# VH-VL binders against Rusticyanin (rus), part 1

All scores and structures are predictions.

Target 1, 147 residues: Rusticyanin (rus), of Acidithiobacillus ferridurans (p0c918)
Amino acid sequence: TWKEATLPQVKAMLEKDTGKVSGDTVTYSGKTVHVVAAAVLPGFPFPSFEVHDKKNPTLEIPAGATVDVTFINTNKGFGHSFDITKKGPPYAVMPVIDPIVAGTGFSPVPKDGKFGYTDFTWHPTAGTYYYVCQIPGHAATGMFGKI
Positions, changes and structure headers below are counted from each chain's first letter, unless a header gives other numbers; antibody chains aren't numbered by Kabat.
F, E and O are the ipSAE of ESMFold2-Fast, ESMFold2 and OpenDDE, as the mean of both directions, binder to target and target to binder. V2 is 0.75 times the mean of E and O plus 0.25 times the DockQ between their complexes.
[cut] stands for letters that were removed.
The coordinates of atoms that the task and the answers printed are left out; those that the model quotes come from them. Centres of patches stay.

## First folded at step 1 (VH-VL)

Design f7
Fold by ESMFold2-Fast, scan of step 4:
Structure f7 (fold): chain C 147 residues (1-147), chain A 119 residues (1-119), chain B 111 residues (1-111)
Amino acid sequence: as target 1 above (147 residues)
Amino acid sequence: QVQLVQSGAEVKKPGASVKVSCKASGYTFTDYYMHWVRQAPGQGLEWVGWINPWSGGTFYAQKFRGRVTMTRDTSISTAYMELSRLRSDDTAVYYCARVDYGDYLFDYWGRGTLVTVSS
Amino acid sequence: QAVLTQPPSVSGAPGQRVTISCTGSSSNIGAGYDVHWYQQLPGTAPKLLIYYNSNRPSGVPDRFSGSKSGTSASLAITGLQAEDEADYYCQSYDSSLSGWVFGGGTQLTVL
């Protein structure tokens, strides 16, 4: 399910996020929501997620919306995942955070100027969720955010 | 042929602001980050920050936060660095340098803009 | 102080070898981040000399080489020539600072 993107395609995908930034929060509205998350954009610490040039922002999504998620691994040298769970921090150094309600699984490592990306659709019910990276140690060292 | 052409030398008083430009040609301006690096006379290199010309997103080194602003104009492929509340120890050559996406590689540099801050 | 540590100066005679060290920590070179090297001739902008630890741009002679091991990197220059007199800077990324970092620079004198 992982596809390859060139840099122009990555930039085009980053523009498709429908959220609005306010401080450390990205707020979404409407019946259809598009979340575009990247792993370790230039200038950001390893490991981290970015949405709208914000590190690990809180995402506010309407319950019952159709959420289209695009995850792009832009981190040269490392694999990552974008997985959604109801379990909050702290996270142990474990290969699996369980249960996962939606997500990507492990990405390929970027190479030859190509970046791995994948899409999934999620229909959230009301509640608090977290997006996490399942690579051992990454969530434990801060690679997660709140939904 | 990649070129980064910077604006001319500036002389400023303490407390003033300076805005340096860097005009890119020979490549797609939005495909590379633009970084700014300075060098005081006889001293080493010091990273100031970057701008992503595609998004307009910026990141500044801790030392310069609150005093530096980076912008760009994609219609003329030009990046800008503005430094405010100038002090005499801001006297330096300011370089723009191109960095590939997701990389550290400062592969092409402008020739520098000398900013002198003196009373 | 600079985040990456270089000796302030090194010297050698024409035809000899010198090595310039670049010492980092677990938040930069030790975390696996690549090291680049720049040469700055007097009165000029820095020029990329070595990238991704050991690669040379077109036009850089093979007497310049780079290596990386653990938390440190090295630039080796063999067959020293007078034209090699310059300042040399290593560069990497630091995750704790969330930014690019340079070494303090090494002035090479060809005696």
Scores: ipSAE 0.066, ipTM 0.623, lowest interface PAE 6.0, mean pLDDT 85

## First folded at step 8 (VH-VL; from n4 with heavy chain A105G L106Y Y109L)

Design p1
Fold by ESMFold2, look of step 8:
Structure p1 (fold): chain C 147 residues (1-147), chain A 120 residues (1-120), chain B 111 residues (1-111)
Amino acid sequence: as target 1 above (147 residues)
Amino acid sequence: QVQLVQSGAEVKKPGASVKVSCKASGYTFTDYYMHWVRQAPGQGLEWVGWINPWKGGTYYAQKFRGRVTMTRDTSISTAYMELSRLRSDDTAVYYCAREDWGDYGYFDLWGRGTLVTVSS
Amino acid sequence: QAVLTQPPSVSGAPGQRVTISCTGSSSNIGAGYDVHWYQQLPGTAPKLLIYYNSNRPSGVPDRFSGSKSGTSASLAITGLQAEDEADYYCQSWDSSLEGWVFGGGTQLTVL
C-alpha cells in the first residue's frame, strides 16, 4: 500500500539511508539494512534511481541481511517502480519480469504537493541482483542498478 | 515577488578568484536545486553545475571540476558560486537558475546574471 | 563545439512559421533524454519556453510548440511576431559528459 509524504517528510526519509558512499557504490553493513531509493531527484536526468545522490549506484549489501527498502517517487506526472530481479541488463522496453524477487509495483503519480512512498522487506541470498523500473522504456534507457 | 537576486559585476585579474551570490526570495529556498549557467559575451549558454541547498550536495560539469565551489547559506536563502584560477575565457555573465524538486532538468526561474570580467 | 547543434540563425516574416532544429547524438537526445527550450530576449536572462520536449509553461503562447524524434528536437513558432526576435537554446543531458548541455543557440530575426 502506498502512503503519501510532503516534501519535508521526503527529505527526512532520504536521510535515513545508512549506507556508506564510495565512488558510485553505496555499501551497507550489519544484519539489518535500510535502503532509501528515489525515482528522479532534481539535478539528474530522467529516468534514473538515486541513492545518496548517486545515479543508479551499485548497492553492496551483506548476504543474509534483512533489508528494509523505502522507495519514494518524486517525479511529477509519472509512476515508477523499484523491483528486484536476478536478470541483468540489457532490458527490453517491457522488462523481463522473471525473476522478480521483491519490489514495489507502480507508484501513484505525485499530486497536490504529496509524494508516494512505500516500504518492503527483502532477505537476499548471496549473489548478484539488479533493481529496475518496470515502466515501459525506463529500464531499457538505463533506469536500473546493481546489487 | 518570486525572484533570484544576484550580486553585482566583478572585475578580476587572471589567477584570482571570484564569488558570486544568488539570493532567493518569495519561495522556500531549500525546495529547489540551484544551477549556475554562464554566457560569454555574444556567445551561448554553458552549464556549470548545481547545488542542493537543503543538503549542500554539489555536482559540477567536468570542465569546471577543480576550479568551482558551490555553497549556500540557508539562513539567508543565498547560494554562492566561487570560480578560482580565473583566465580570460572565464569572462561571462553568470546566471543562477532554479530547478523544481517535482520535475527535473529544466530551469523555471533565472537570476538577471552577474558579469565577471577577467582582464589584466 | 556545442554538443547539441542548432542553426546559427533563422529568419521569417511576420505571420510566417519558422522551425529551429536541435540535433544531438546517441549520448543525449538519442538516448531518450528530454529536451527543453529557452528564449533569451536581447539584454535579458533566458526564460523557459518549452519543457519535456513539448510542454508549454503558463504564459507561453500556443504558437510555440516543440517535438522530439530520434536524435533531434525541433521548436516551431507560428504566427511569427516582432517580439519573437531573440536567441533560442535547446537543452538536454549528455551521458558522455555526465552533465546538462545546451545547443549553440539560434538567432531568430523577424524581417
Scores: ipSAE 0.348, ipTM 0.737, lowest interface PAE 2.2, mean pLDDT 87
Fold by OpenDDE, look of step 11:
Structure p1 (fold): chain C 147 residues (1-147), chain A 120 residues (1-120), chain B 111 residues (1-111)
Amino acid sequence: as target 1 above (147 residues)
Amino acid sequence: QVQLVQSGAEVKKPGASVKVSCKASGYTFTDYYMHWVRQAPGQGLEWVGWINPWKGGTYYAQKFRGRVTMTRDTSISTAYMELSRLRSDDTAVYYCAREDWGDYGYFDLWGRGTLVTVSS
Amino acid sequence: QAVLTQPPSVSGAPGQRVTISCTGSSSNIGAGYDVHWYQQLPGTAPKLLIYYNSNRPSGVPDRFSGSKSGTSASLAITGLQAEDEADYYCQSWDSSLEGWVFGGGTQLTVL
């Protein structure tokens, strides 16, 4: 379910991310982690995810952790999704990706100073995963990251 | 009323460092990313990098990595760009320019520029 | 030398239509990244003219229009006026450089 937030609320949500940045990697620790990802924040071009001001960073998450994911669409003019999959690149323009966790679905487009966001929980086992946007052409042009 | 006010012209020797300031007014400083773009005399525009004034995160063009440092002081709504190991081809007008949240890539407000001259 | 290629200069008489091209590659415009345009009047800072290929900010006359196709973008100015004399720059993102890039700029002269 998509909810709406103002810019100050978006900033508050972004602060809830429990990861620590090192280079192009965001490392999470502990049994419970909170990942906050946004679509196309300022500074990066379409299409991109951002975590801690990093474009499509690699996320290092402990296996067996409880991962609370918050996805925020800050990109005016476009909808986006945040889906976790074991399928790695390359991605087709029309991706057929089955998320390993119930996906976010496609976000509404930001309007009237309101930004759409949603939450879900994930319990990863050991392995490599990817977060991707399933909007046609987005993952194909680079809107994805490694977990 | 909404404007970016930059520091005055600088004259530096090769090898020195320069720090240019950009003070925002008329809007919430931390609601916009701040970019820096330079323009050599009679030349085109060149992007240097950006800073997120909210948390201080930065991203620099490959060309300037290791030589540029962007910072900010939120208490006075001021962004700073420091360029070290200056050389003659760093001579340029340096602009600060803001980028709105929700938008990407375009700069809707510019400072008037700061001329930095590097000369022996 | 600029990543995006623009003609160094264009000219037109008042009332005429002029176009300024911005030619990129598969690593920028051709990769699907949007193009923005700036106007720089003599002795001033750049001003946003077009964003997201074809949108005009408030205060920009509708005689300015932008388009994008393939690896190129174009700025069109109809009803050319004396105050349009300026330098114009296109901007996009380059994936190979991992940064924002500008065209070399086009000097528009109104005859």
Scores: ipSAE 0.308, ipTM 0.813, lowest interface PAE 1.7, mean pLDDT 92

## First folded at step 10 (VH-VL; from p1 with light chain H36Y)

Design q2
Fold by ESMFold2, look of step 11:
Structure q2 (fold): chain C 147 residues (1-147), chain A 120 residues (1-120), chain B 111 residues (1-111)
Amino acid sequence: as target 1 above (147 residues)
Amino acid sequence: QVQLVQSGAEVKKPGASVKVSCKASGYTFTDYYMHWVRQAPGQGLEWVGWINPWKGGTYYAQKFRGRVTMTRDTSISTAYMELSRLRSDDTAVYYCAREDWGDYGYFDLWGRGTLVTVSS
Amino acid sequence: QAVLTQPPSVSGAPGQRVTISCTGSSSNIGAGYDVYWYQQLPGTAPKLLIYYNSNRPSGVPDRFSGSKSGTSASLAITGLQAEDEADYYCQSWDSSLEGWVFGGGTQLTVL
C-alpha cells in the first residue's frame, strides 16, 4: 500500500527515525523503534540505502522490539524495495532472495516532485539479518545493509 | 533567480585558515546538499566534501579530513567551508555546487568560485 | 594520480565527431557506479552535461552523448562546433576512497 509524499513531507518522515548513530552503525533501543529508510538521498552514490544520514549502515535493533519501518523511494525514475532477509551477500544481479521475513516489495517510480513511501511493522527475533533492494542489479552493486 | 554567490578572493600565509562563503538564492536552501569542489590553477577538479544544510551533517573526502570544516547558517541561506593549516598546494579556486534532489550524484548549480592563494 | 583517467587533450574540425574517454577501475566505474560529465568553458564554473552515464539535462543539445561499458565511459560530441572548445571532466564514486572523484580533465580544441 504505497502512498505519495512531497519533499517537505519526506523530510518530516526522516526526522522520525529513533536511532542513534555511532560510526557506520545506527543503534535502536526500547520496546518500540522507528526505522526510516530512503532508497537514495543526496551525497551518496546510486544505488544505496540511507538510514539516519548514513549509507547502508548496520542497524542494531533489540530482539523482540516492535519495529515500525517507513521506506521512502526518493530515486527519480527508478523503483526500489526494502526487504529483510537472513540471506547475506553476495547477491546475484537477478536476485532470488528467500526467505523474506518482512518488507515492502517494489515501490512505484517517483514522478515530478512526488515520492512513494510505505510502512510495515516487524518483530525481530535474535539473529543477523540483511536489508536489500530486489531490483535487478541493485543488491549486487551494494544496495544492502546488515541488521 | 536561482544562484550561488561566493565570497571574494583570499590571500593567506602557510599555516593560516580560510573560510569561504556561499549564499543560495531563488530556491529552498535546506532542500538540497551543498558540495565543495576545488581546482588548482591549470589543473582539474577535486571534490572536498558536502554539507546537508537541513540538518548540518557533513561528509569530507579522506584527503581533507582533519583540516576542513563545513558549516551553514540557515537564517541567511549560506554555506561555509573552512580549511585550516593551509599549505601552498591549497592554492585553488573553491566552488560551491548544489546537488539536485531526485537525481543524485551530480551538481546542477555552481558558484563562480573563490580564489584562495597561499603564499609564503 | 587521477582515479579516473582521461586523455589530456582531444581535437577535431568543425562538423566532425570526437570522443573523450574516462577510464576507471573496479572500485568505481567497474563496480557499477554511474558516470557524470561536466563542460568547463575558459574562466567559468563547470556545467553539467551528462548524468547517469547517458542522460542529458534540459537544454543540453543531443549532439552530446554518453555511454559506459565495463570500467570505462565515453563522451561523444557530434557536429563539433567552435563553442564546444572547453575542458571536459568525468565524475564517479570510488568505494576505496569513499568519495566522489573526477577525471583529470580533457582539453578539447576545435581546429
Scores: ipSAE 0.406, ipTM 0.790, lowest interface PAE 2.6, mean pLDDT 88
Fold by OpenDDE, look of step 11:
Structure q2 (fold): chain C 147 residues (1-147), chain A 120 residues (1-120), chain B 111 residues (1-111)
Amino acid sequence: as target 1 above (147 residues)
Amino acid sequence: QVQLVQSGAEVKKPGASVKVSCKASGYTFTDYYMHWVRQAPGQGLEWVGWINPWKGGTYYAQKFRGRVTMTRDTSISTAYMELSRLRSDDTAVYYCAREDWGDYGYFDLWGRGTLVTVSS
Amino acid sequence: QAVLTQPPSVSGAPGQRVTISCTGSSSNIGAGYDVYWYQQLPGTAPKLLIYYNSNRPSGVPDRFSGSKSGTSASLAITGLQAEDEADYYCQSWDSSLEGWVFGGGTQLTVL
């Protein structure tokens, strides 16, 4: 379910990401990790995800880990989703993607100084995954990243 | 009251470096990304890059990568842009401009600009 | 030379309607990225005029309007006034350059 947060709260949530940045990759370690991703933060145009101030970074997550995911929509103009799938690019304008985990669904549009966010948990097995936005045209134009 | 105050004009020789400052006031410095845009005399606008004052993350235009460094001092709400290995075509007015959280893409507040002249 | 193409100059008499075009490509406006417009009065810094293609910030008169279609955008000014004499720039994101790009600018002269 979607919840609302103010900008200071959003910043606080972003601090909870346990990854370490190296180049365009965010590396996570340990049995439990916390991924905090935001849609279209300042400096990144539509459509984009941000993790640790990186645009659509590759996420390296240990297999078998418990992954707590927090997704925040900061785009006042559009809704977004954060879905995890084994399907890689390219993506159609109208994506038909069955997520491995029932992710966020489509976010509400932020308003009145409030930003929507939601949480879910994922337990990845070994392999390659992708995080994508299933809003039409978003993944097709680059709103996705590799896991 | 809300404004960006930039450092004064600079005159540099080719090969030198220049560091321009931009002090924010009237708003929370770390709630906005800070961009830098330059304008050569009589020419158009050219985007240089941005910094996230909160964490210090940066992103530069391809053209300037390896030659530009953006930093900030949150204690005095000041952003800095340093451009090295200067050449004559770096002569321009350099602007700092803020980008609001949640309202990405546009710059709603600009400094008055800093003229950097590069000449031998 | 600018990634987004604007006419170098446009002119109009007071009270008239003028239009400034901004022509992009499939890697920027045509890719679905929003367009922004700035007004730069002589000797001053740019000022935000239009955001998200057609929205006006507070303080910008409704005689300024923006639109976007295909690979191009347009800024329209109705009821032209003397104080509108300025340079106007469009802005968008370019996926091939992976950065923000501006138009070459258009000088508007009020006759």
Scores: ipSAE 0.023, ipTM 0.695, lowest interface PAE 4.3, mean pLDDT 90

